# VHH binders against o26951: the designs that were tried, part 5

Target 1, 206 residues: o26951
Amino acid sequence: VEYTHFKDLQALEMERGRLYETIVVTWDDSMVGNAAPIGVLCTGDDTVTLYLYQGTRTVENVLNNGRFTVNVTLDPLIFTDSTLGDLEEDMFSHYRDFLHLRGADAFFTAEVVSVKKLVKRDRFGESELHVVKARAGDVMRAESFRMALNRGIYAVIESLIAYTRAEFSDPLVLRERIAEMNRVARKVGGPREKEAMRRIIQALES

## First folded at step 18 (VHH)

Design a02
Fold by OpenDDE, fold request of step 21:
Structure a02 (fold): chain B 206 residues (1-206), chain A 123 residues (1-123)
Amino acid sequence: as target 1 above (206 residues)
Amino acid sequence: QVQLVETGGGLVQPGGSLRLSCTASGFTFDDYYMNWVRQAPGKGLEWLSGIDYSGGSTYYAESVKGRFTISRDNAKNTLYLQMNSLQPDDTAVYFCAKGPDYFEWEPSEYDYWGQGTQVTVSS
C-alpha cells in the first residue's frame, strides 16, 4: 500500500469533538506489536484523546514508551480479530520507528502529551480508565481511504463493545443486543461483516 | 451571557455531607459536558468529576471516587455534586465549569466557570 503524507487530521476528515472507531497499534521494547479497537476522540487538528482500560497490553505499552499509531480501516475482521485475540505479526508494518496496521486505509503517528487515571461510571458499571492525550504527527493516507458511513461495520463494532462488557451485562440483554446487531449485519453487511458476527457469537457461546 | 452559579457550600464536620448545585444559563445546557473542580488554599486546581450531556456517563478522580456523586437535571439546567464522608483535606473552593461537547478533564480547557462556593470541613 502506498501512502501520501499530510500535516494534520483534517486530511482524514476528523472533526473536533467526534469519536472515531479505530485500531490503535502499540509495541513493547522488543517491538512486538499489539492492536486493539479503540475509540479515538479528535480534539483538534493534531490532537486526540484515548480512553484506555487497565490491564491491557495497549495501556501498558502506551504508558511505557509514550508512542502509538492510530489506524483507520473498514475491515470488520481486523476489529474482530484484534478484540477476540491478537493480530499476527505480519499484520504490522514499519513507519520509521513506529508500527502501524498493515494495509490500513490511513494511519497517523501519535505521541503522548498527558495521562490521567480516573474512574468512569456508566450503565455497565464502574471502570478504571487512563485518559491519554496525544499529539498527532505524520498523517498517512492511502488511495483506498474513505470515511463513509457503514451500518454493517458499526453493527460489528457495537457487538464487539458488548462482548468486551459482557461480564457486566445482563445475559438476556446482551443476547438481545447481539441478535439485533446480527440482524443489521445480515441486512446491510457484506460477507466479512457476517463472518465477523459469526465469530463474535461463537466467542460468546464459548 | 453564559453564567454558572454555585450554591450549597458551607461549614461541615468531618464525616459530614454536602450537596452542591450549579445553575447554568446562556447556553444549551444539555449539549455540553459539565465538571466540578476545586482549589484548596495554596494548591492548584484539581479536577473532581465530569458528566456527559445526558448523565449516562460520569467520571471521577480517584481522590473522590466512592464519596462524591455527580448528577444533572437538564430540565432545570442544574448540575449537582453530592459529597459524602467529607474530610478536612476536602476544604476548598468548589467550582462548576462548562466543558465542551466531549469529555475533558483538564481545567485549563474549560471556557466558563462559576464564582465558586466555599466548602470547609472542620471539627
Scores: ipSAE 0.844, ipTM 0.949, lowest interface PAE 0.4, mean pLDDT 93
Fold by ESMFold2, last read:
Structure a02 (fold): chain B 206 residues (1-206), chain A 123 residues (1-123)
Amino acid sequence: as target 1 above (206 residues)
Amino acid sequence: QVQLVETGGGLVQPGGSLRLSCTASGFTFDDYYMNWVRQAPGKGLEWLSGIDYSGGSTYYAESVKGRFTISRDNAKNTLYLQMNSLQPDDTAVYFCAKGPDYFEWEPSEYDYWGQGTQVTVSS
């Protein structure tokens, strides 16, 4: 796979305020690679934020060496295999002092700018969280690149499907489905996805 | 015009409790994360707690975990901070601040701030 070098995240069509589903590759002191599906928030042309839970190899490696890659892929098996187990050693390629996902449609190097350890409380209880801010370095794009995956449009689409069936649906089930899709859209989407959800909710309430 | 007005500060004995309120206007309150930040005498800004648009996720600095609870009432455009087990080193001016539409803990990234309310913990 041949990569072209670009100056910033606009080459990956990443927008400020949107969270993208990626494969984050990290490694230990022996350069043993680790891959995990991680949502990556774009905060600027060359800045991202990651929300990493304590007790994962990802956060351990990031805290240890302050470097990682963010890898763009649309292959659902890569997401699945890296969650349910470990990717084989041959799934990692070297780029300078970094590892990246072999065959990624795009990747960028990242260097940590700051880490904030804090406590998050939600409906699942309390978790220790590291908020990692990083600066993108080299942005590498292959001709296979199509898009950085964002769940926002799919939350809107699922909501519209539910909306078209509203008169034939249990109102409580419909309300819970739309609320969940709204949580997704507000977590990952930009202004257009959030406005779309507002309109759908308003239409259902009228 | 965005306005944030804190109330509820005052003098409290060590070990006591206090509840701060922040009334917001000039923006759609439930579109944004909200935060509490304090500044003790001679010190910089210290982020304390944040809350998402609905109150479904709350975030706490280690220094206040278990003692402070952030909450919001979107119908009243009001943010709250319940502070328990207060100690003299909690003495500070407490500010509410409007964050972006994602979680952000850096005070330098907040757009709008209240004027602050003084909390003094002393015998």
Scores: ipSAE 0.797, ipTM 0.920, lowest interface PAE 0.8, mean pLDDT 93
Fold by ESMFold2, look of step 19:
Structure a02 (fold): chain B 206 residues (1-206), chain A 123 residues (1-123)
Amino acid sequence: as target 1 above (206 residues)
Amino acid sequence: QVQLVETGGGLVQPGGSLRLSCTASGFTFDDYYMNWVRQAPGKGLEWLSGIDYSGGSTYYAESVKGRFTISRDNAKNTLYLQMNSLQPDDTAVYFCAKGPDYFEWEPSEYDYWGQGTQVTVSS
């Protein structure tokens, strides 16, 4: 795979305030790679924020060496396999002193700027969280690149599917489904996805 | 026109409790993360806690974990901070601050602040 070098995240069409589903590649002191699906918040032209939970290989590696890559892929099997287990060693390629996902549609190198350790409480309970701010270095894009994945539109689509079947649905199941999709849209989406969800919820309440 | 008004500060003894309130106006309250920040005498700003648009996710600095609880009532445009087991080094001016529509802990990134309310923990 041949990559063209770009100066910043605009080449990946990442927008400030939106969270993108990516594969974050990290490694240990022996350069043994690790891959995990991680949402990456774009905070500027060359800045990102990651929300990393304690007790994962990703956070351990990031805290240890302060470097990682963010990899763009639309392959659902890469997301699935890296969640349910470990990717094979041959799924990692070297780029200078970084590892990246072999065959990624795009990737960028990242260096940690700051880490804030804090406690998050949500419906899953209480977790230790590391908020990692990082600066993108080299942004590498292949001809296969189509988009950085943002699942906001799909949360809207799932909500619309539920809405069109409302008269045939258990009202409690419908409300729970819509609430879950609204959480997704507000977590990852921009103003248009959030407004779409407001309209859907309003229509259900009328 | 954005306004944040804190209330509920005061003098308490060590081990005591206080509940701070922050009433918001001039913006769509449930579109934004809200935060509590404090400034102790002679010190810089310390982020304490944040809360997402609905209250579904709450965030706490290690220094206040287990003692402080953030909450919000979007129908009343009000943010709360329940502070328990207060100690003398919790003495500070406490500020309510409006964050963006994602979680941000750096006080320098907040665009609107309340006037602050004094909390003094002393015998």
Scores: ipSAE 0.817, ipTM 0.928, lowest interface PAE 0.6, mean pLDDT 93
Fold by ESMFold2, fold request of step 21:
Structure a02 (fold): chain B 206 residues (1-206), chain A 123 residues (1-123)
Amino acid sequence: as target 1 above (206 residues)
Amino acid sequence: QVQLVETGGGLVQPGGSLRLSCTASGFTFDDYYMNWVRQAPGKGLEWLSGIDYSGGSTYYAESVKGRFTISRDNAKNTLYLQMNSLQPDDTAVYFCAKGPDYFEWEPSEYDYWGQGTQVTVSS
């Protein structure tokens, strides 16, 4: 796999304010790699924010050495395998002093700029959260790159599927599914996904 | 024209409670994260708490965890901060601020601010 070097995140078509589904690769002081699916918020041409919960290997490695890579893949088995277990050691490749996902369609190096520890409360209860701001360094794109994954449009599509089946659906179950899809669209999407969800919800209120 | 108007400040004894309100106008209130920030005498801005569009997620600085509760009523375009167990070092001007449409804790990233309301905690 051959990568072309780019200066910033525009090469990956990442936009400020949108959260992308990626594989974040970190490592310990012996360079033993770790991979996890992490949503990455684009906050500028070369800046990102990660919301890392306490008690994960990802946050431990990030706090320990302040460096990681963000890896673009559309392979659902990579997301699944890195969640349900550990990727094999041969799934990590070296790039300078970084590790990255072998065969990623794109990746970028990242160095931590700041970390804010805070408390978040939501439907899962109370959690300690590290808000990690990082600067993208080298942005590496392979010929296989197609897109950085954003779930926003799919939340809209799932909502429309539910809407077309509304007459066959329990109204409470329908409303709960739409509410969950709205939560996703507002978390990861931009103005157009949010407006789409508003229209769907308004149509259901008839 | 975007306006944020804080009310509810005042003088309170140590250990007491106070509830701040912030009424918003000039934008679609439930499209944005909202925040509370304070400035103690002679100090810089300190982020305290944030809340997402619906109130489904709330965020707190460690310094106010367990004592302050942020909430919102989108039907009234109003943001709230319930402050309990107040101590003299909570004395400050308290601001509500409109953030971007994602969670952001740095006050320098907020685009609209209220004029602030004074909270004074003393015996």
Scores: ipSAE 0.803, ipTM 0.921, lowest interface PAE 0.8, mean pLDDT 93

## First folded at step 19 (VHH)

Design k04
Fold by OpenDDE, last read:
Structure k04 (fold): chain B 206 residues (1-206), chain A 123 residues (1-123)
Amino acid sequence: as target 1 above (206 residues)
Amino acid sequence: QVQLVETGGGLVQPGGSLRLSCTASGFTFDDYYMNWVRQAPGKGLEWLSGIDWSGGSTYYAESVKGRFTISRDNAKNTLYLQMNSLQPDDTAVYFCAKGPEYFEWEPSEYDYWGQGTQVTVSS
């Protein structure tokens, strides 16, 4: 795969405040690679934030060497395999002294700027979290590149599906579903997704 | 036009409790994360806690987990910090700070701050 160099995350259409579903590749001191699906928050043209929970090779490697790559792919099997287990060694390629996902549609190198260990409480419980802020370095984009996945648009799509099925749905279930999708849109979506949700909600109430 | 006004500070004994409030105005309160930060004498700013727009997700520094609880009432444009089991080391000026639309723990990234409220924990 041939990649073209870009200077910042705009080349990947990443916007401030948006969370993107990616494959984060890390490695240990012996350059053994690890891959994990990680939501990456764009916080600027060349800055990202990762929320890493304890107990993973990802967080260990990131904390250890302060470097990783963020990889954009639409291959569901990579997401599946990296979630259910580990990717094979041949799924990693070298870029300088970094590892990245072989065949990624795009990737960028990242160096840790700051780390904050904190506790997050939500509906799923209390968890230890490492908030990792990193600076993006080399941004590499292949011809096959497609925009990184954002849950905001899916929240909108799911809400629209729910809307079309409203006549056949329990009103309470529908309301709960829309509320959850709206939460997702508000959390990770942009202005357009938020506006879309407002419109959908308004339509449902009409 | 943006204003954040903290109240509820005071003098308490070790082991005591305080509840801080922060009233926000001049922006859409429930569009943003809100945070509590403190500054002790001679020390830098210390992030304590953050809360998302709905209150569904809350974040805590290790130093205050289990003791402090952040909450918000969006209908009242008010942020709260319940502080229990206060210790002398908790003595500081406590600030309410407006965050972005996403979680941010670094105080330097906040765009608006309150005037602060003094909390003193002493025997």
Scores: ipSAE 0.847, ipTM 0.949, lowest interface PAE 0.4, mean pLDDT 93
Fold by OpenDDE, last read:
Parts: structure tokens; sequence; C-alpha cells
Structure k04 (fold): chain B 206 residues (1-206), chain A 123 residues (1-123)
């Protein structure tokens, strides 16, 4: 795959405040690669934040060497295989002294700027979290690149489907589903996704 | 025009409890994360806790986990911090701070702060 070099995350259409579903690639001191699906928050033109949970190879490697790559792909099997286990060694390629996902539509190098260990509490319980702020370095984009995945559009689409099926649905179940989708849109979506959800909710209440 | 006003501070004995409040105005409260930060005498700013726009997700520093609870009432534009099992080293000025639309723990990234409320823990 041929990549073109860009100066910042604008080349990947990443927007401040939005969370993108990516494959984060890390490595140990022996350059053994690890891949994991990680939501990456864009916080600026060249800054990102990762939320890494305890007990993962990803967090260990990041804390150890302070470097990683963020990889953009639309291949669901990459997400699946990296979640259920790990990717094979041949799925990693070298870029300078970094590893990245072979065949990625895009990737950028990242260096850790700060780390905060803290506790997160939500409806799923309490968890130990490392909040990692990093600066993006080289941004590499292939011709196959379209966009990074974001759950905001998913939330809107699913809500619209639910809307079209409202007459066949239990009102309480529908309400709960829309509420969940709205929470997703508010968490990771942009202004347009949030506005879409507002319109859908208004339509359902009319 | 953004304003944050903390209340609820005071003097308590070790092992005691306090509940801080922060009333927000001048912005859409439920669009932003909110945070509590403190500054003890002679020390720097210490982030304590953050909360998302809905209250569904909360974040805590290791130093206060299990003792402090952050919450919010969006209908009242109010942020809360329930502090239990207070100790002398919890003595500090406590600040309410407005975060961005996403979680941020570094105090230097916050754009608006309250005036702070004094909490003193002493026997």
Amino acid sequence: as target 1 above (206 residues)
Amino acid sequence: QVQLVETGGGLVQPGGSLRLSCTASGFTFDDYYMNWVRQAPGKGLEWLSGIDWSGGSTYYAESVKGRFTISRDNAKNTLYLQMNSLQPDDTAVYFCAKGPEYFEWEPSEYDYWGQGTQVTVSS
C-alpha cells in the first residue's frame, strides 16, 4: 500500500471532540506487535486522547515506551480478530521505528504527552483507566481512505430505523432504545448527529 | 458571562462529611463535562473528579475514590461533590471548573472556574 504524508489530523477529517473507532497498534521492547480496537478522541489538529483500561497489552506497551500508532480501517474482521484474540505477526508493517496495521487505509504515529491513572464509574461498574494524551506525528493516508468510523452516525441511522418501525414497536421499548442512541450521539457525535437526534425525538413525540 | 459559584464549604472534624454545590450560568450546562479541583496550602492544583453531561459517567482521582461522589442536576444547573470520611489532608480550597464536551482531567485545559470554597478538616 502506498501512503501519502500529511502534516496533521485534518487530512483524516478528524474533528475536535469526536471519538473515532480505530485500531491502535503497540509493541514491546522486542518489537512484537499488538493490535486493539480503541476509541480515539480527537482533541486538536495534532492531539488525541486514549482511554486505556487496565490489564491490557496495549496499556502496558504504551506506558512502557510512550509510542503507538492509530490506524484507520473499515474492515470488520480486523476489529473482530483483534478483539477476540490478536492479529498475526504478518499483519504489522514497519514505518521507521513504529509498527502500524498492514493495509490500513490510514495511520498516524503518536507519542505520549501525559498519562493520568483514574477510576471511571458508569452503568457497567467501576474500572481503572489510564487516560493517555498523545501528540500525532506523521499522518499517512492511502488512496483507499474514506473516513474513520464514528458511532454517531450509527446512532442516528438506528434511531431512524426505529422511527420507521414505531407503529410495530412497544412504546416503552422504543423509548428506551431512542434514549440509548441519543446518549451515544451526545457522547461521540458531532453537532449534526446531535441535531438529527433532536429532530427524530421531536418527530416521535408529535 | 459564564459564572460558577461554589457553596457548602466549612469546618469539619476528621471523619466528617461535606456536600459542595456549584451553580452554573451563562452557558448550556448539560452540553459540557464538569469537574472538581482543589488547591491545598503551598501545593498545586489537584484534579479530583469529573462528570459527563448526563451524569452517567463519573471519574475520580485515586486519592478520593470511595470517599467522594460527584453528581449533577441539569434541571438546576448545579454540580455536587459529596465528600465523606474527610481527613486533615483534604483541607483545601475546592473549585468547580467547566470542561469541554469531552472528558478532560488537566486543570490547565478548563476555560472557566468558580471562586472556590474553603474546606477545613481539623480536630
Scores: ipSAE 0.847, ipTM 0.948, lowest interface PAE 0.4, mean pLDDT 93
Fold by OpenDDE, fold request of step 21:
Structure k04 (fold): chain B 206 residues (1-206), chain A 123 residues (1-123)
Amino acid sequence: as target 1 above (206 residues)
Amino acid sequence: QVQLVETGGGLVQPGGSLRLSCTASGFTFDDYYMNWVRQAPGKGLEWLSGIDWSGGSTYYAESVKGRFTISRDNAKNTLYLQMNSLQPDDTAVYFCAKGPEYFEWEPSEYDYWGQGTQVTVSS
């Protein structure tokens, strides 16, 4: 795969405040690669934030060497295999001193700027979390590049489907589903996704 | 115009408890993360806790974990901080700060602050 070099994350259509589903590639001192699906928050033209949970190879490697790559792919098997286990060694390619996902539609190098260890409490319980802020370096885009996934649009689409089928749905189930989708949109979506959900909810109440 | 007003500060003995409140106005309260930050005499700003727009997710600094609880009532546009097992080292001015639509722990990234409320822990 041939990549074209770009200066910042705009080349990947990443917007400030939006969270993208990506594959983060890290490595240990022996350059053994690790891949994990990670939601990456874009915080600027060349800055991102990652939320890494304790006990993973990802967080260990990031804390150890302060470097990683963020990889854009739409291959569901990459997400699946990296979640259920890890990718094979041949799925990692070298870019300078970095590893990236082989065949990625795009990737950018990242260097850690700051790390904050904190505790997160949510409906799933209490977790130790490392908030990692990083600066994006080289942005590499292939011709096959497609925009990274964001769950916000999914939430809107699912809500619209639910809306169109409302007459065939249990009102309580529908309400709960819409509430869940709205939570997703509010959490990871942008202004337009949030507005879409507001309109859908309004329509359902009419 | 955005306004944040903290209340509930005061003098308390070690081991005591306080509950801080922050009333927000001038923006859509439940669209944003809210945070508590404190500044002790001669020290810099210390982030303590954050809460998402719904209250479903809360975040805590290690220094206050298990002692402080952040919560919010969106119907009242109010943020709370329950502080238990207070120690002299908790003496500081406590600020309510408006965050973005995502979690942010760095105080420099907050766009609006309250005037602060003094908390003094002393025997």
Scores: ipSAE 0.846, ipTM 0.949, lowest interface PAE 0.4, mean pLDDT 93
Fold by ESMFold2, last read:
Structure k04 (fold): chain B 206 residues (1-206), chain A 123 residues (1-123)
Amino acid sequence: as target 1 above (206 residues)
Amino acid sequence: QVQLVETGGGLVQPGGSLRLSCTASGFTFDDYYMNWVRQAPGKGLEWLSGIDWSGGSTYYAESVKGRFTISRDNAKNTLYLQMNSLQPDDTAVYFCAKGPEYFEWEPSEYDYWGQGTQVTVSS
C-alpha cells in the first residue's frame, strides 16, 4: 500500500465535533502491537480526543509511551477480530517509530498532549476514564481511502426505519430504539445528524 | 445574550452539604455539555464535574469523586451541583460553564461562564 503524506486531518475529511470509528494501534516497550476499535473525536485540524477506559491495553500503552496511530478502515472483520481477540503480529507495519495497521486506507501518527483521569457515570455504571488529547503528526492516505467511518448517518437511518414501522411497533420498544439511536447521533454526529434526530422525535410526538 | 447565573453559595460547616444551581438562558440548553469549575483563593481554575446534554453521562474529577453529584433539569434550564462532605479546602468561587457538544474538561475551552457563587467552608 502506497501512502501520500498530508498536513492535517482535513485530508481525511474529519470535522471538529464528530467522533470517528477507527482502529487505534499502540505498542509496549518491546514494540508488541495492539489494535482496538476506538472512537476518535476530531477537535481541530490536527487535534483529537480519545476517551479510554481504565484497564485496557490501549490506555496502558498510551500512558506508557505517549504515542499511537489512528487507522482508517471500513473492513468489519478488522473491527471484529481486534475486539474478540488479538490481531496477528504481521497485521502491524512500521512507520518511523510508530506501528500502524497493515493495509489501512489511511492512518495518522499521534502524540499525547495531555491526559486527564476522571470518573464517568452513565447507565452502565461507574468507570475510570482517561481523556487523552493528542496532536496528529503525519497524516498518510492511500488511494483506497473513501471515508473515516462515522456512525451518525446510520443512527439516523435506523431511526427512520423504526419510524416507518411505528404503527406496527410496541410504543415502548420504539421509544427505546429511538432513544438509543439519539444517544449514538449525539455522541458521534455533527449538527445535521442531531437536527435529523430532533425532527424524527418531533414527528413521533405529533 | 447567553446568561449563566449561579446561586446557592454561602457559609457551611466542615462536613456539611450545599446545593448549587445554575440557571441558563440565551441558548438551547439541552444541546450542550455543562460543567462546574471552581477557583480557590490564590489558585487557578479547577474543573470539578461535567454532564452531557441529557444528564445520561456525568463526569467527575478525582478530587470530588463520591462527594459531588452533578445533575440537570432541562425543563427548567437549570444545572445543579450537590456537594457533600465539604471541607475547608473546598472554599472557592464556583462557576457553571457551558461546554461544547462533546465532553471537554479543560476550562480554557468553555465559551460562556457564570459570574460565580462563593462557597466558604469554615470551622
Scores: ipSAE 0.803, ipTM 0.918, lowest interface PAE 0.9, mean pLDDT 93
Fold by ESMFold2, fold request of step 21:
Order: structure tokens, then sequence, then C-alpha cells
Structure k04 (fold): chain B 206 residues (1-206), chain A 123 residues (1-123)
């Protein structure tokens, strides 16, 4: 796979304020690779933020090395396999002093700027969270690149599907489905996805 | 005109409790993360706590976890900070601040600030 080198995240069409679903590749001091699906928040042309929970190999490696890659893929099996287990060692390729996902449609190198450890409380309870701010270095894009995945539009689409079946649905179940999709859209989406969800919710209340 | 107004500060004994309020106007309150930040005498800004648009996720600095609780009432456009087990080193001016549409802990990234309310913890 041949990569073209770009200056910043605009080459991946990443927008400030949106959270993208990616494969983050990290490694230990022996360069043994690790891959995990991680949402990556774009905060600027070459800046990202990751919200990493305590107790994962990803956060351990990031805290140890201060370097990682963010990899763009649309392959659901890569997301699944890296969550349920470990990818095989031949799934990692070298780029300078970094590892990246073999065959990724795009990837960028990242170096940690700061880490803030804090406590997050939500519907799942209390968790220790590391907020990692990083600067993108080399942005590498293959001809196969199509998009960095953002779940916002799909939360809207799932909500619309539920809306068209509303009169045939249990109202409580429907309300919970829409609320969950709204949480996704507001977490990852931009203003248009958020406005779409507002309109859907208002229509259902009529 | 965006406005944030803190109330509820005052003098309290060590070990005591205090509840701060911040009323917001001039923007769509439930579109944004909101934060509490404090500044002790002669010191810089210290981020304490943040809360998402709905109140579903709350965030706390290690220094205040278990003692402080952030909450919001979107119907009243009001942000709250419940502070328990207060100690003299909690003495500071407490600010509410409007964050962006995602979680951000650095005070330099916040757009709008209240004028602050003084909290003094003293015997």
Amino acid sequence: as target 1 above (206 residues)
Amino acid sequence: QVQLVETGGGLVQPGGSLRLSCTASGFTFDDYYMNWVRQAPGKGLEWLSGIDWSGGSTYYAESVKGRFTISRDNAKNTLYLQMNSLQPDDTAVYFCAKGPEYFEWEPSEYDYWGQGTQVTVSS
C-alpha cells in the first residue's frame, strides 16, 4: 500500500469538534503492537484529544511512550477483532519509529502533548479517565481512503427508521431508542446532526 | 449577551458544606458543557469539575472527587456545585465557565466566565 504524505488532518476531512471512530495503534518498549477501537476528537488542524479509560493496554502504552498512530479503516472485522481479542503481529507495519495498522486507508502519527487524569461519572458508574491531547505529525493517506468514520449521521438514520415505525412501537421503548441515538449524535456529531435530532424529537412529541 | 452569574459563596467552617449556583443567559444552555473553576489567593486557575449538555456525564479533578458534585437544571438554565468536607485550602473565588460542545478541562479554552463568588473556609 502506497501512502501520500500530507501536512495536517484536513487531508482526512476531519472537522474540529467531531469524534471519529478509528483504530489506535500503540506499542510497548519491545515494539509489540496493540490495536484498539478508539474515538478520536478533532480539536484543530493537527490536534486531537482521546478519552482513555484506566486499565487498558492503550492507555498504558500511551503513558509509557507518548506516541501512537491513529488509523482509518471502514472494515468492521478490524474493529471487532481488536476489541474481542488481539490482532496478529503481522497486522502492524513500521513507519519511522511508529507502528501503524497494516493496510489502513490512512493513518497519522501522534505525539502526546499533555495528559490529564480525572474522574468521570455517568450511567455506568465512576471511572478513572485519562484525557490525552496529542499533536498529529505525518498524515499518510492511501488511494483507498474514503472517509474517517463518524457515527453522527447513522444515529440520525436509525432515529428516522424508528420514527417511521412509531405508531407500531411501544412508546417507552421508542423513547429510549431515540434518547440513545441523541446521546450518540451529540457526543460525536456536528451542528447539523444535533439539529436533525432536535427536529426528530419534536416531531415525535407531536 | 452571554451572562453567567455565580451565587452561594460565603464563609463556612472547616468540614462544612456549601452549594454554589450559576445562572446562565444569552445562549442555548443545553448545547454546551459547563465547568467550575477556582482561583485561590495568589494562585492560578484550577479546573474542578465539568458536566455535559444533559448532566449525563460529570467530570471531576482528583483533588475534589468524592467531595464535590456538579449538576445542572436545564429548565432553569442553572449550574450547581455541591461542596462537602470543605477545608481551608478550598478558600478561593469560584467561577462557572462555558465550555465547548465537548469535554474540555483547560480553562484557557473556555469562552465565557462569570464574575465569581468568594468561598472562605476558616475557623
Scores: ipSAE 0.819, ipTM 0.925, lowest interface PAE 0.8, mean pLDDT 93

